# VHH binders against Transcription initiation factor IIB (tfb), part 27

Target 1, 335 residues: Transcription initiation factor IIB (tfb), of Methanocaldococcus jannaschii (q58192)
Amino acid sequence: SVDYNEPIIIKENGEIKVVKIGELIDKIIENSENIRREGILEIAKCKGIEVIAFNSNYKFKFMPVSEVSRHPVSEMFEIVVEGNKKVRVTRSHSVFTIRDNEVVPIRVDELKVGDILVLAKELPNIEEDIEIDKKFSKILGYIIAEGYYDDKKIVLSYDYNEKEFINETIDYFKSLNSDITIYSKDLNIQIEVKNKKIINLLKKLRVKNKRIPSIIFKSPYEIKKSFIDGIFNGKDAKVFVSKELAEDVIFLLLQIKENATINKKSINDIEVYEVRRITNIYTNRKLEKLINSDFIFLKIKEINKVEPTSGYAYDLTVPNAENFVAGFGGFVLHN
Key: E = the ipSAE of ESMFold2; O = the ipSAE of OpenDDE; V2 = 0.75 times the mean of E and O plus 0.25 times the DockQ between their complexes.

## First folded at step 14 (VHH; framework vhh_gefurulimab)

Design r03 (from q06 with E103Y D104E; at its last look DockQ between E and O 0.01; V2 from the best seeds 0.00; counts 0 for: pae O 16.6 > 2, placed apart)
Fold by OpenDDE, look of step 14:
Structure r03 (fold): chain B 335 residues (1-335), chain A 119 residues (1-119)
Amino acid sequence: as target 1 above (335 residues)
Amino acid sequence: EVQLVESGGGLVKPGGSLRLSCAASGFTFSRYAAAWFRQAPGKEREFVSAIDRGGDTYYADSVKGRFTISRDNAKNSLYLQMNSLRAEDTAVYYCAAKQYYWYETYDYWGQGTLVTVSS
């Protein structure tokens, strides 16, 4: 079972989003009319939810969830692997490792530091035709990363040194005949944009502040890439105050076949997450199937006992796959 | 000498708020996870909230949404903001610290501070 806060990418009603597994399952259980109880385990049937799972060919795809469950727990284990990807799971839960050149499940209580775990190298890249272009996608990325919007305006913040992107942003909104106000204070540039059309578009796209909108996860590769470019502003690393946004970004990167390291830091007493894009894939491939798999093989750096976030552990049932991807960085977890 | 000293307890009405503080000394607080426990009269000590070295927070279901744990490593201090207090929150609250990677037992405990919620 998995801790409440572990992120999982789901497909629901055609929308792809990253959610907390505990939040998802609690909602399902609480809204269920028929809860099955097996000892301390609460089980609810689930329809309309898909998660990412690997098949016999070691390829990821969306697979339907049939049931969700939760049970009380008093302890969790945090597994940290290379790149500082991490997941919190119960002692008896299984992750995946390589044995005899095959991907096999292994219980957490059997794990040792230095063991190899299977994580996602890349995730399914669903592409649909959407009503956004590359320019907007990039700007949208920046809005999500460094800005916000409301019913009246879009606000974007820049460092004074980000001249190219500042100009790009200004040019973009000017081209749309937007009302633009620029403020400068202490080497910071703030651009306020009033454009009802764009704001309405953001609303239509269900854009939430400090979250990647679901539409991006199903957008064409070029749109995703442009969005990422906006997020990172052409850099290899970006600092996020929002853990959720960092998680979203990591999943999106995986969809475009990019990987990243994550570093938790404190800046001015604020917890931040630095996501650094990496071009090098560290894989331990022994066989062709593994070589051609959607997996990355990373060593465990740490295994730590931790408190559960909600006092519950959560699980999914994925028929015909018996696995799913979840965790900070794309862990493959056993059903 | 290692010390954890709680403060901020007192009498409060239902629905009221309190902020507890815990001052650590004699050890490197930043290297430890920290937690709040409470013990009501006639009851066993129970977990309330914890914050690990990385700043992740944990809460008992009974206090979730009402209590907020935080720490200031520069001040070697742990805090518990308690909102929407209830009669059942009446207890002696204890500050505790343990190494981040081992959650079996806490290494250090405070003497506790009494919180009484009464109309």
Scores: ipSAE 0.000, ipTM 0.215, lowest interface PAE 16.6, mean pLDDT 87
Fold by ESMFold2, look of step 14:
Structure r03 (fold): chain B 335 residues (1-335), chain A 119 residues (1-119)
Amino acid sequence: as target 1 above (335 residues)
Amino acid sequence: EVQLVESGGGLVKPGGSLRLSCAASGFTFSRYAAAWFRQAPGKEREFVSAIDRGGDTYYADSVKGRFTISRDNAKNSLYLQMNSLRAEDTAVYYCAAKQYYWYETYDYWGQGTLVTVSS
């Protein structure tokens, strides 16, 4: 079972989003007419939700969830692996390791520092045609990461050194017949953009929530890539104050076959998350099925006892697969 | 070296026309906004017209409707078509270029070409 706050990417009613597993499951149970109990375990049927699970070829797919469950708990264990990816799970929960060239479950209470866990190397890339072009998707990423908007205007702030990006932004909004005002002070450039159609689109996408919109998770690769480039502002690392946005970004990076390390830091007594994109992923396995898999194999750095967030632990059932992807960094968890 | 070279100046009667050209070299002209300024004897240099890298044009009130700015990025050239010329248009005309929208000063300047409007 998994802690309330653990992120999980889902598909529901044609929307792809990252949610807290506890929030999802609590809602399903609270709205269910047909709760059954097995001891302390509350179980509800689930329809219309898909999660990411691996198949017999070690490939990830969206797969339907048949049931969700929760039960009271008094302790959790935080597992931290290479790259500082992490997940909070119960002692009796199973994760996946390698034994005799097979991917097999192993209980959390049987793990030790240095053991190898199976995580996601990449995730399914669903691509739909959308009405947002590459240039706007890059600007959208920047707005979500750094920007502001209200009913009247969009406000973007840039360091003076981002000169060509600033010019490209102005060129783009000029091509859309926008009213643009430029303020220059010290080494900071601020652009105010008035365009009612774009502001209405930002509202529809709920960009004030500072989360990756579903249409991006469903977009063509080039749109996803441009959006990520906007988030990172052309750099290979970005500091996020929002853990939820950092979690979204990790899942999106996996969709475009990139990966990242995570570094939690404290800046002015505020916890922040540095996400650094990486391309040097090494998997030293000889079996062709493992070489061609969607898995990365990472060593455990820490196992720490922690308190549950909600007093409950959460789980879900994926028929035939008996696994799902969740956690900060894309852990593979057994049902 | 960076160069801006104006041409097309001369003596013209009131009501006449002239076409000024500015040839740019030593930099990527298409990435720059370009402008014409003028300076009459004993006066400060004043703005005449500009065209930004996106193609939007701007004119001083004193020349609006009479002057037309244009550019040919393939030829690295800036033009100013001056119609209905007046004695007050007599000045040395300078072309100038700047790279970024928010710059208030111009990076490069030409040597100027004299326009004299008289009977």
Scores: ipSAE 0.129, ipTM 0.629, lowest interface PAE 5.1, mean pLDDT 88
ESMFold2 (binder alone), look of step 14: mean pLDDT 89; pTM 0.898

Design r04 (from q06 with D104F; at its last look DockQ between E and O 0.00; V2 from the best seeds 0.00; counts 0 for: pae E 4.3 > 2, placed apart)
Fold by OpenDDE, look of step 14:
Structure r04 (fold): chain B 335 residues (1-335), chain A 119 residues (1-119)
Amino acid sequence: as target 1 above (335 residues)
Amino acid sequence: EVQLVESGGGLVKPGGSLRLSCAASGFTFSRYAAAWFRQAPGKEREFVSAIDRGGDTYYADSVKGRFTISRDNAKNSLYLQMNSLRAEDTAVYYCAAKQYYWEFTYDYWGQGTLVTVSS
């Protein structure tokens, strides 16, 4: 079972989003008319939700969830692997390792520091035709990362040295005949944009501040890439104040076949997450199937006993796969 | 070969008692949580009782106070003492095992034993 806060990418009603597994399952159970109880275990049937799971060929795809469950728990284990990817799971839960050149489940209580775990190298890249272009996608990425919008305006914050991107942003909105106001204070530049059409577009696309909108996860590769470029502003690393946004970014990177390391830091007593894009593949591929798999193989760095976030542990059933991807960085978990 | 074999089922009058047994073989029973399920005609299989590896017991509300689950690890056996039986307790009773109680799926199932409560 998995801790409440563990992120999971889901497809619901055609929309792809990253959610907390606990939030998802609590909602399902609480809205269920028929909860099956097995002692302390609460089980509900689930329809219309898909998660990412690997098949016998070691390829990821979206697969339907049939049931979800939760039970009270008093302890969790946090597994940290290379790149500082981490997941919190119960002692008896199984993750995946390599034995005899095959991917096999292994219980958390059997794990040791230095063991190899299977994580996602890449995730399914669903592409649909969407109503946004590459330029907008890039700007949108920056809005999500460094800006915000409301019913009246879009606000973007820049460092003075980000001249190229500032100009790009200004040019973009000017080309749309937007009302632009630029404020400069010290080494910071703030651009306020009033454009009702763009704001309405953001609303239509269900863009939320400090979250990657669902439309991006199903957009063409070039749109995703442009969005990422906007988020990172052409850099290899970006600091996020929002953990959720960092999680979203990591999943999106995986969709475009990019990996990242995550570093938690404190800046001015604020917890931040630095996501660094990496181009290197850290795989120990012994066989052809492993070589062609969607897996990355990372060593465990730490295993820590921790308290559960909500007092519950969560699980879901993926028929015919018996696995799903969840966790901060794309862990493959047994169901 | 892993096997779970239920026994002890039969016909009993309302208010009567039965004791079901489940014999496990082919695996280390002491390392598994065990449970009883039942399925009445035309109904879905339902949870009755479970006992984890530590000996903690769980019961469905419908059987609380009437049924008692126990295990004997030395004999690789699971038991269900059923008291104050009711007509609604009529079902095929199954024993099942999984490594941990909080796991979603059971690893092993028995073939079932029929319990009929009738006047």
Scores: ipSAE 0.134, ipTM 0.618, lowest interface PAE 1.5, mean pLDDT 89
Fold by ESMFold2, look of step 14:
Structure r04 (fold): chain B 335 residues (1-335), chain A 119 residues (1-119)
Amino acid sequence: as target 1 above (335 residues)
Amino acid sequence: EVQLVESGGGLVKPGGSLRLSCAASGFTFSRYAAAWFRQAPGKEREFVSAIDRGGDTYYADSVKGRFTISRDNAKNSLYLQMNSLRAEDTAVYYCAAKQYYWEFTYDYWGQGTLVTVSS
């Protein structure tokens, strides 16, 4: 079972988003007419929700969830692997390891520092035709990461040296008949954009929540990549104040076959998350049978006893796959 | 080699018309805002008209309604149609180009073409 706050990417009613597993499952149970109980487990039927799970070819796909469950717990274990990817799970929960060149489950209470775990190397790249283009996608990423907007205007601030990106931004909004004011002070450029249609679009996408919109998770590769380039402002690393946005970004990177390391930092008692992109992944582990898989194999760095977030632990049933992807960095969890 | 070359200047009587051209080479003209400036004898260079890379046009108050700026990116050319010319329009007219919306200075300048308006 998995902690309340653990991120999970889901597909629900045609929308793709990252949610807290506990929030999802609590809502399903609260809205269910027929909750089944097996000892301390509360179990509810689930319809219309898919999660990412691997199939017999070791490839990740969206797969249906048949049931969700929760149960009270008093302890959790935080597993930290290479790259500082992490997940909180119960002692009796199973994750995946490699044994005799096969992917097999192993209980958390049987794990040791140095053991190898199976994580996602990449996730399914869903590609639907969408109405936003690469230019807007990049600007949208920048707005989510650094921008401000209200009912009247969008405000973007740039370093003077970001010259061509600034010009492209202005050109784009001018092409949409926007009212643009440019403030140039010292070595800083600030752009104020008034366009009611664009502001209404940002509201529909709920951009003030500072989360990756579903339309991006469903977009073509080039749109996803442009959005990410906007988030990172052309750099290899980005510091996020929002853990939820950092988690979203990790899942999106996996969709475009990139990966990242995570560095948790504290600035003035505010926890921040540095995400550093990696575009090439090589494993030196001898796993001939699995070289064509969607898996990466990472060593455990730490196993720490922690308190549950909500007093409950959560789980999903994926009937034929018996696994799902969750956690900060894309852990493969047995169900 | 970057070049801006003006042409079309000459002598004209008050109330007449002239069309100035500026041929650009050695850079991607469509990525630049372009402008006309002028300098009368004994005076400072002054702004006349501009057209930005997005196509928006700007005019000095003294020329509004009389001058029309245009560009042809396929021909790498900038134009200034000057109508209802006055004696105070007498000046050397310069073509200029700049790359970025927020910058006040122009990167490239032509050598100028003389416009003389006299009775």
Scores: ipSAE 0.180, ipTM 0.683, lowest interface PAE 4.3, mean pLDDT 88
ESMFold2 (binder alone), look of step 14: mean pLDDT 89; pTM 0.904

Design r05 (from q06 with Y58W; at its last look DockQ between E and O 0.01; V2 from the best seeds 0.00; counts 0 for: pae O 13.6 > 2, placed apart)
Fold by ESMFold2, look of step 14:
Structure r05 (fold): chain B 335 residues (1-335), chain A 119 residues (1-119)
Amino acid sequence: as target 1 above (335 residues)
Amino acid sequence: EVQLVESGGGLVKPGGSLRLSCAASGFTFSRYAAAWFRQAPGKEREFVSAIDRGGDTWYADSVKGRFTISRDNAKNSLYLQMNSLRAEDTAVYYCAAKQYYWEDTYDYWGQGTLVTVSS
C-alpha cells in the first residue's frame, strides 16, 4: 500500500491530471454506497478512472481501475533511488525488480540498499487535437513557473538576465490588446497584464496556479515541449517551491521521453525542489530482453522508516496488469 | 555589422512635406523599437517620435498631428512622414533602435539626414 501524498497520474472523465493517491481514494470510498471490508481493509468499486500500468510487452498504457482500498497503518518505508526519486510504501507492499532477465515483484521488507528497482523511463504520450498553439503554451509555462493569475490579472516576475523572454511575453500580450504595466527595479522586471479575454480562457481551460493543466498532458508533443521550454525558461534545470508542480513536471517530462534528477534543498527555511532535465537514462543498465521496454532500472540509495501522512495506506486494483505507476519519479508498484 | 541609414532629407519650403526613410541591416529589425531624433545647430538632440516592436507610437508635443511614424518590417525600414513643416523643424534627423521595452536608451544610431525648412 502507498502513502497518502504519493502522486499518481490518472485519466478521469477525459482529464489527465496528477493527484494525491490518498485524496483520490478517500473521496471514492466516502462517496461509495457499497464498502466491502476484509479485516482492516476498506474496499470500494471504482469506475471511470484509469492509471498507468505496464502490459505483457513491458509497455505503459492507461488501464482501468476496478477497485480502490485503504487500511490503517502505523509505519511506512521511504525508498530513495538514483536521481533521488522516492516513494513511501508499506513493509508488505511489492515493487518490481529484475531477476533472471524478467521483471518480477519483490516485497519492500526484502529490499536492501544497492538492489535494482524498476521505474518508468517514459509514459504514454496522449496527443489530442487542441486549440492552443506553441506561443500560448510557452507563455502558459511562464505563467505557471514564474507568475500567477487571478480574476483580474496575470503577473510575471523575472530577473533582468531573462530580458528576451520578458519581451516575448510583452509582444504576445500586446498582440492580444492587453493592458500592460512594466516595473523595473534593481535586477528584477515585473509585468502586470490585464486582459479579460485571456483570464476567461485560463478559467475555461481550468488552469490552476502552480499546476500543469490537463490540456497540456493531452497535447501534441510540440505543444508539451513548448510548455516545458516556458517552465524551464530555456534552461536544463529549474527550482520549484511547489512540490506538486515539480511532480507534475516529472510526469510531463516522461511523456516527452525526457527524465530528470531531483535535488531537495532548503533556502531561507523554505523547502524547494531542483529538477534537472536529462535527455536519456540515468544509468546504463541495458538487458537484452528489456532493451525496448518503457523501463529504467535504478539502484536503491536509502530505505528509511517513516510515519504515514494520514494514518492510512492506499492501493488500487488494475485487473490483469496488477501494477501501477506512482511516486515522485514514476515508480512501478505491484497491486 | 549593424547599420541604420537615413535618407529623404533636403530643402523644403515652410508648409511643405518630406518623407524620411531609415534602412536597417545587420540585425532583426522587427525585434526592435525604433525612433527618430533630431538635432538643430547648436542645440541638444531631442526626441521626435518612436514606434515599438508591437506598433504603438509616441510623438513629441512639438510634432504631434504633423508627423507620422511608421515601419515596414518586411523591408527592414522605418519612416517619418513630415507635413506642415516649419522653420523650427530644421535639423539633422537620426534613426535609432533599441531592443527592450523598458529601457530609456537606444543602442543603434544612424549618421543622420539633414532637413532644411526655409523660403
Scores: ipSAE 0.122, ipTM 0.635, lowest interface PAE 4.9, mean pLDDT 88
Fold by OpenDDE, look of step 14:
Structure r05 (fold): chain B 335 residues (1-335), chain A 119 residues (1-119)
Amino acid sequence: as target 1 above (335 residues)
Amino acid sequence: EVQLVESGGGLVKPGGSLRLSCAASGFTFSRYAAAWFRQAPGKEREFVSAIDRGGDTWYADSVKGRFTISRDNAKNSLYLQMNSLRAEDTAVYYCAAKQYYWEDTYDYWGQGTLVTVSS
């Protein structure tokens, strides 16, 4: 079972989003008319939810969830692998490792530092025709990363040295005949944009501040890429104050076949997450199937006993796969 | 000699704030997860908050939203910011440390600092 806060990418009603597994399952259970209890385990049937799971060919696909469950728990284990990807799971839960050149489940209580775990190298890249272009996507990325919007305005914050992107942003909104105001204070540039059309578009796209909108996860590769470029502003690393946004970014990167390392830092007593894009993926591939798999193979660096976030552990059932991707960085977990 | 020394305890009114400190010495604090525990009179010691080596934190339900754990590795120190204190928060507060991995017990404990919340 998995800790409450572990992120999981889901497809619900055609929308792809990253959610906390605990939030998802609590919602399902609490709204269920028929909860099955097996000892301490609460089980509810689930419809309309898909998660990412690998098949016998070691390829990831969205697969339907049939049941979700939760049970009280008093302890969790945090597994940290290379790149500082992390997941919190129960002692008896299984992750995946390589044995005899095959991907096999292994219980957490059997794990040792230095063991190889299977994580996602790439995730399914669903592409639909959407109503946004590359330019907007890039700007949207920046809005999500460094800006915010409300019913009246879009606000973007820049470093004075980000001249190229500042100009790009200004040009973009000018081209749309937007009301634009620029404030300069010290080494910071703030651009305020009033454009009802764009704001309405953001609303239509269900854009939330400091989250990647669901539309991006199902957008064409070029749109995703442009969005990422907006987020990172052409850099290899970006610092996020929002853990959830960092998680979203990691999943999106995986959809475009990019990996990243995550570093938690404290800046001025604020917890931040640095996501660094990596171009070189190190894999331990023994066989052709593994070579062609959607997996990366990373060593465990640390295993820590931790307290459960909610006092519950969560699980879901994926028929015909018996696995799903979750965790900070795309862990493959046994169901 | 390994030592954890708590400080910052005292008498505070309900709704008040305190900041506890724990100074580590005799070992490399940055290589340890750290936690705060508390023991009220006549009660068992209970978990309050913890912070791992990477800076992730978790809290007991009773203190969530009110207490904040932090660490300064350069100073070999652990902190607990306690806000909106309640009478039920009255206890001796202990800092503890353990290395990574699935050990059941903490390696080191402080002597504790008394926090009294009273009107």
Scores: ipSAE 0.000, ipTM 0.228, lowest interface PAE 13.6, mean pLDDT 88
ESMFold2 (binder alone), look of step 14: mean pLDDT 89; pTM 0.901

Design r06 (from n03 with E31R E99Q; at its last look DockQ between E and O 0.01; V2 from the best seeds 0.00; counts 0 for: pae O 4.4 > 2, placed apart)
Fold by ESMFold2, look of step 15:
Structure r06 (fold): chain B 335 residues (1-335), chain A 119 residues (1-119)
Amino acid sequence: as target 1 above (335 residues)
Amino acid sequence: EVQLVESGGGLVKPGGSLRLSCAASGFTFSRYAAAWFRQAPGKEREFVSAIDRGGSITYADSVKGRFTISRDNAKNSLYLQMNSLRAEDTAVYYCAAKQYYWEDTYDYWGQGTLVTVSS
């Protein structure tokens, strides 16, 4: 079972999004009219939700969830692997390791520092025809990462070192017949953009939540790439105040076959998350099935006892696959 | 070597027309806003017209309706069609280019072409 706050990418009603597993499961259980109770376990049937799980070819796919469950717990274990990817799980829960060239489950209470765990190297890249071009997707990424908007205007502020990106942004909004006001001081450029159609689109995409919209998770590779370039402003690292946005970005990077390291930092007593992109990651070549897999193999750095977020631990059932991807960085968990 | 080279100046009677050209080289012209300025003897250089990198046009009040600015990015060229010329339009006309929308300062300047309007 996993902790309340652990991120999981799901497909629900044609939408792809990253949610907290505990929030998802609590909602399903509390809205269910037929809850099965097996001792401490609360179990509800689940329809219309898919999660990412690997198949017998070691490839990740979206797969249906048949049941969800929760149970009370008093302790969790935080597993930290190379790249500072992490997940909080119960002592008796199983994750995956590699033994005798096979990917096999292993219980958390059997793990030790230095052991190898199986994580996602890449995730399914679902691509739909979506009416978003590369230029808009890049600007959308920047708005989500840095921007502000209300019913009347979009406000973007930049350091002078970002001058060409600002120019490209202005070019784009001018091509859409936007009213643009530019305020310039020595080291800061601020633009205000008035365009009612664009603001209505941002509202429809729920950009105020500062999360990656579903249409980006479903977009062609080049659109995803352009969106990420907007988030990172052409750099290889970005500092996020929002853990949820950082988690979204990690899952999106996996869809485009990139990876990242995570560094939790404190700036002015505010906890932030630095995400640094890693490209051109190559797989282990020992066995063809493993070389061609969607897996990366990472060493455990830390195993720490922690308190549960909600007092509950959460799980879900993926028939036939008996696994799912969750956690900050894409851990593979047994169910 | 960055260059802006104006041409097309000359002597014209009041009410006449001239077309100025500016050839740009040594930089990516399409990424720049381009403008015409002019300077009459004994006066400060003044703005005439600009066309930004996206094609949006601005005119000084004194030339609106008489002058038309245009650009051809494939030829790295800027143009100014001047109609209904007046004696007050007599000046050296300069081509200029700037990279960023918010800056008032132009990065590159031509050496100018003389326009003389007299009867």
Scores: ipSAE 0.202, ipTM 0.682, lowest interface PAE 4.3, mean pLDDT 89
Fold by OpenDDE, look of step 14:
Structure r06 (fold): chain B 335 residues (1-335), chain A 119 residues (1-119)
Amino acid sequence: as target 1 above (335 residues)
Amino acid sequence: EVQLVESGGGLVKPGGSLRLSCAASGFTFSRYAAAWFRQAPGKEREFVSAIDRGGSITYADSVKGRFTISRDNAKNSLYLQMNSLRAEDTAVYYCAAKQYYWEDTYDYWGQGTLVTVSS
């Protein structure tokens, strides 16, 4: 079972989004009219939810969830692997390792520091035709990362050293005949944009502040890439105050065949997450199937006993796969 | 070497017209906002007109309706069409370029071209 806060990418009603597994399952169970109890375990049937799971060819795809469950728990284990990707799971839960050149499940209580775990190298990249261009996608990425919008205006904040992107942003909105106001204070540049058409577009696309909109996860590769470029402002690393946004970004990167390291830091007494894009793929085995798999193979750095976030552990049933991807960085978990 | 070179200045009668050109070299002109300034004898340099990277144009009140600024990025050139010239328009005219919208200072300046309006 998995801790409440563990992120999971789901497909619901055609929308792709990253959610906390605890929130998802609590919602399903609490709204279910048919809850089954097996001892301390609460089980509910699930419809219309898909998660990412790997098949016999070691490829990821969206697969339907048939049931969800939760049970009380008093302890969790946090597994930290190379790149500082981490997941919290129960003692008896299984993750995946490599033995005899095959991917096999292994219980958390059997793990040791230095063991190899299987994580996602690449996630399914769904591409649909959407009504956004590369320029907008990049600007949108920046809005999500460093800006906000409301019914009246879009506000973007820049460091003075981001001069080229500032100009790019200004040029973009000017080309749309937007009302632009630029504020300069110290080493910070703030751009306020009033454009009803763009704001309406953001609403139409269900853009929420500090979250990657679902439409981006379904957009063409070039749009996703442009969006990521906007998020990172063309750089290889970005600091996020929102853990959720960092999680979104990591999943999106995996969709475009990029990976990242995560570093938790404190800046001015504020907890932040630095996501660093990496192009290197970590492959430990030379077998063709493993090489051609959607997996990366990372060593465990730490295993820590921790308290559960909500006092509950959560699980999914994925028929015909018996696995799903979840956790901060794309862990493959047994169901 | 970065250069802005003005041309087209000269002597003209009141009511006459003159077209100034500015040729940019040594940098990517299309990435810059461009402007014309002028300095009359014994006076401070003053803003005349600007055209930014997006094509937005501004004029000083004193030249509005009489002067027209334009640019050709393919030719790395800036122009100032001056019509209905007046004696008070007599000045050295300078071409300038700046890269960033929020900066007040221009990065590059030409040497200037003299415009004399006299009967």
Scores: ipSAE 0.042, ipTM 0.431, lowest interface PAE 3.3, mean pLDDT 89
ESMFold2, look of step 14: ipSAE 0.155; ipTM 0.649
ESMFold2 (binder alone), look of step 14: mean pLDDT 88; pTM 0.893
ESMFold2 (binder alone), look of step 15: mean pLDDT 88; pTM 0.890
OpenDDE, look of step 15: ipSAE 0.031; ipTM 0.469

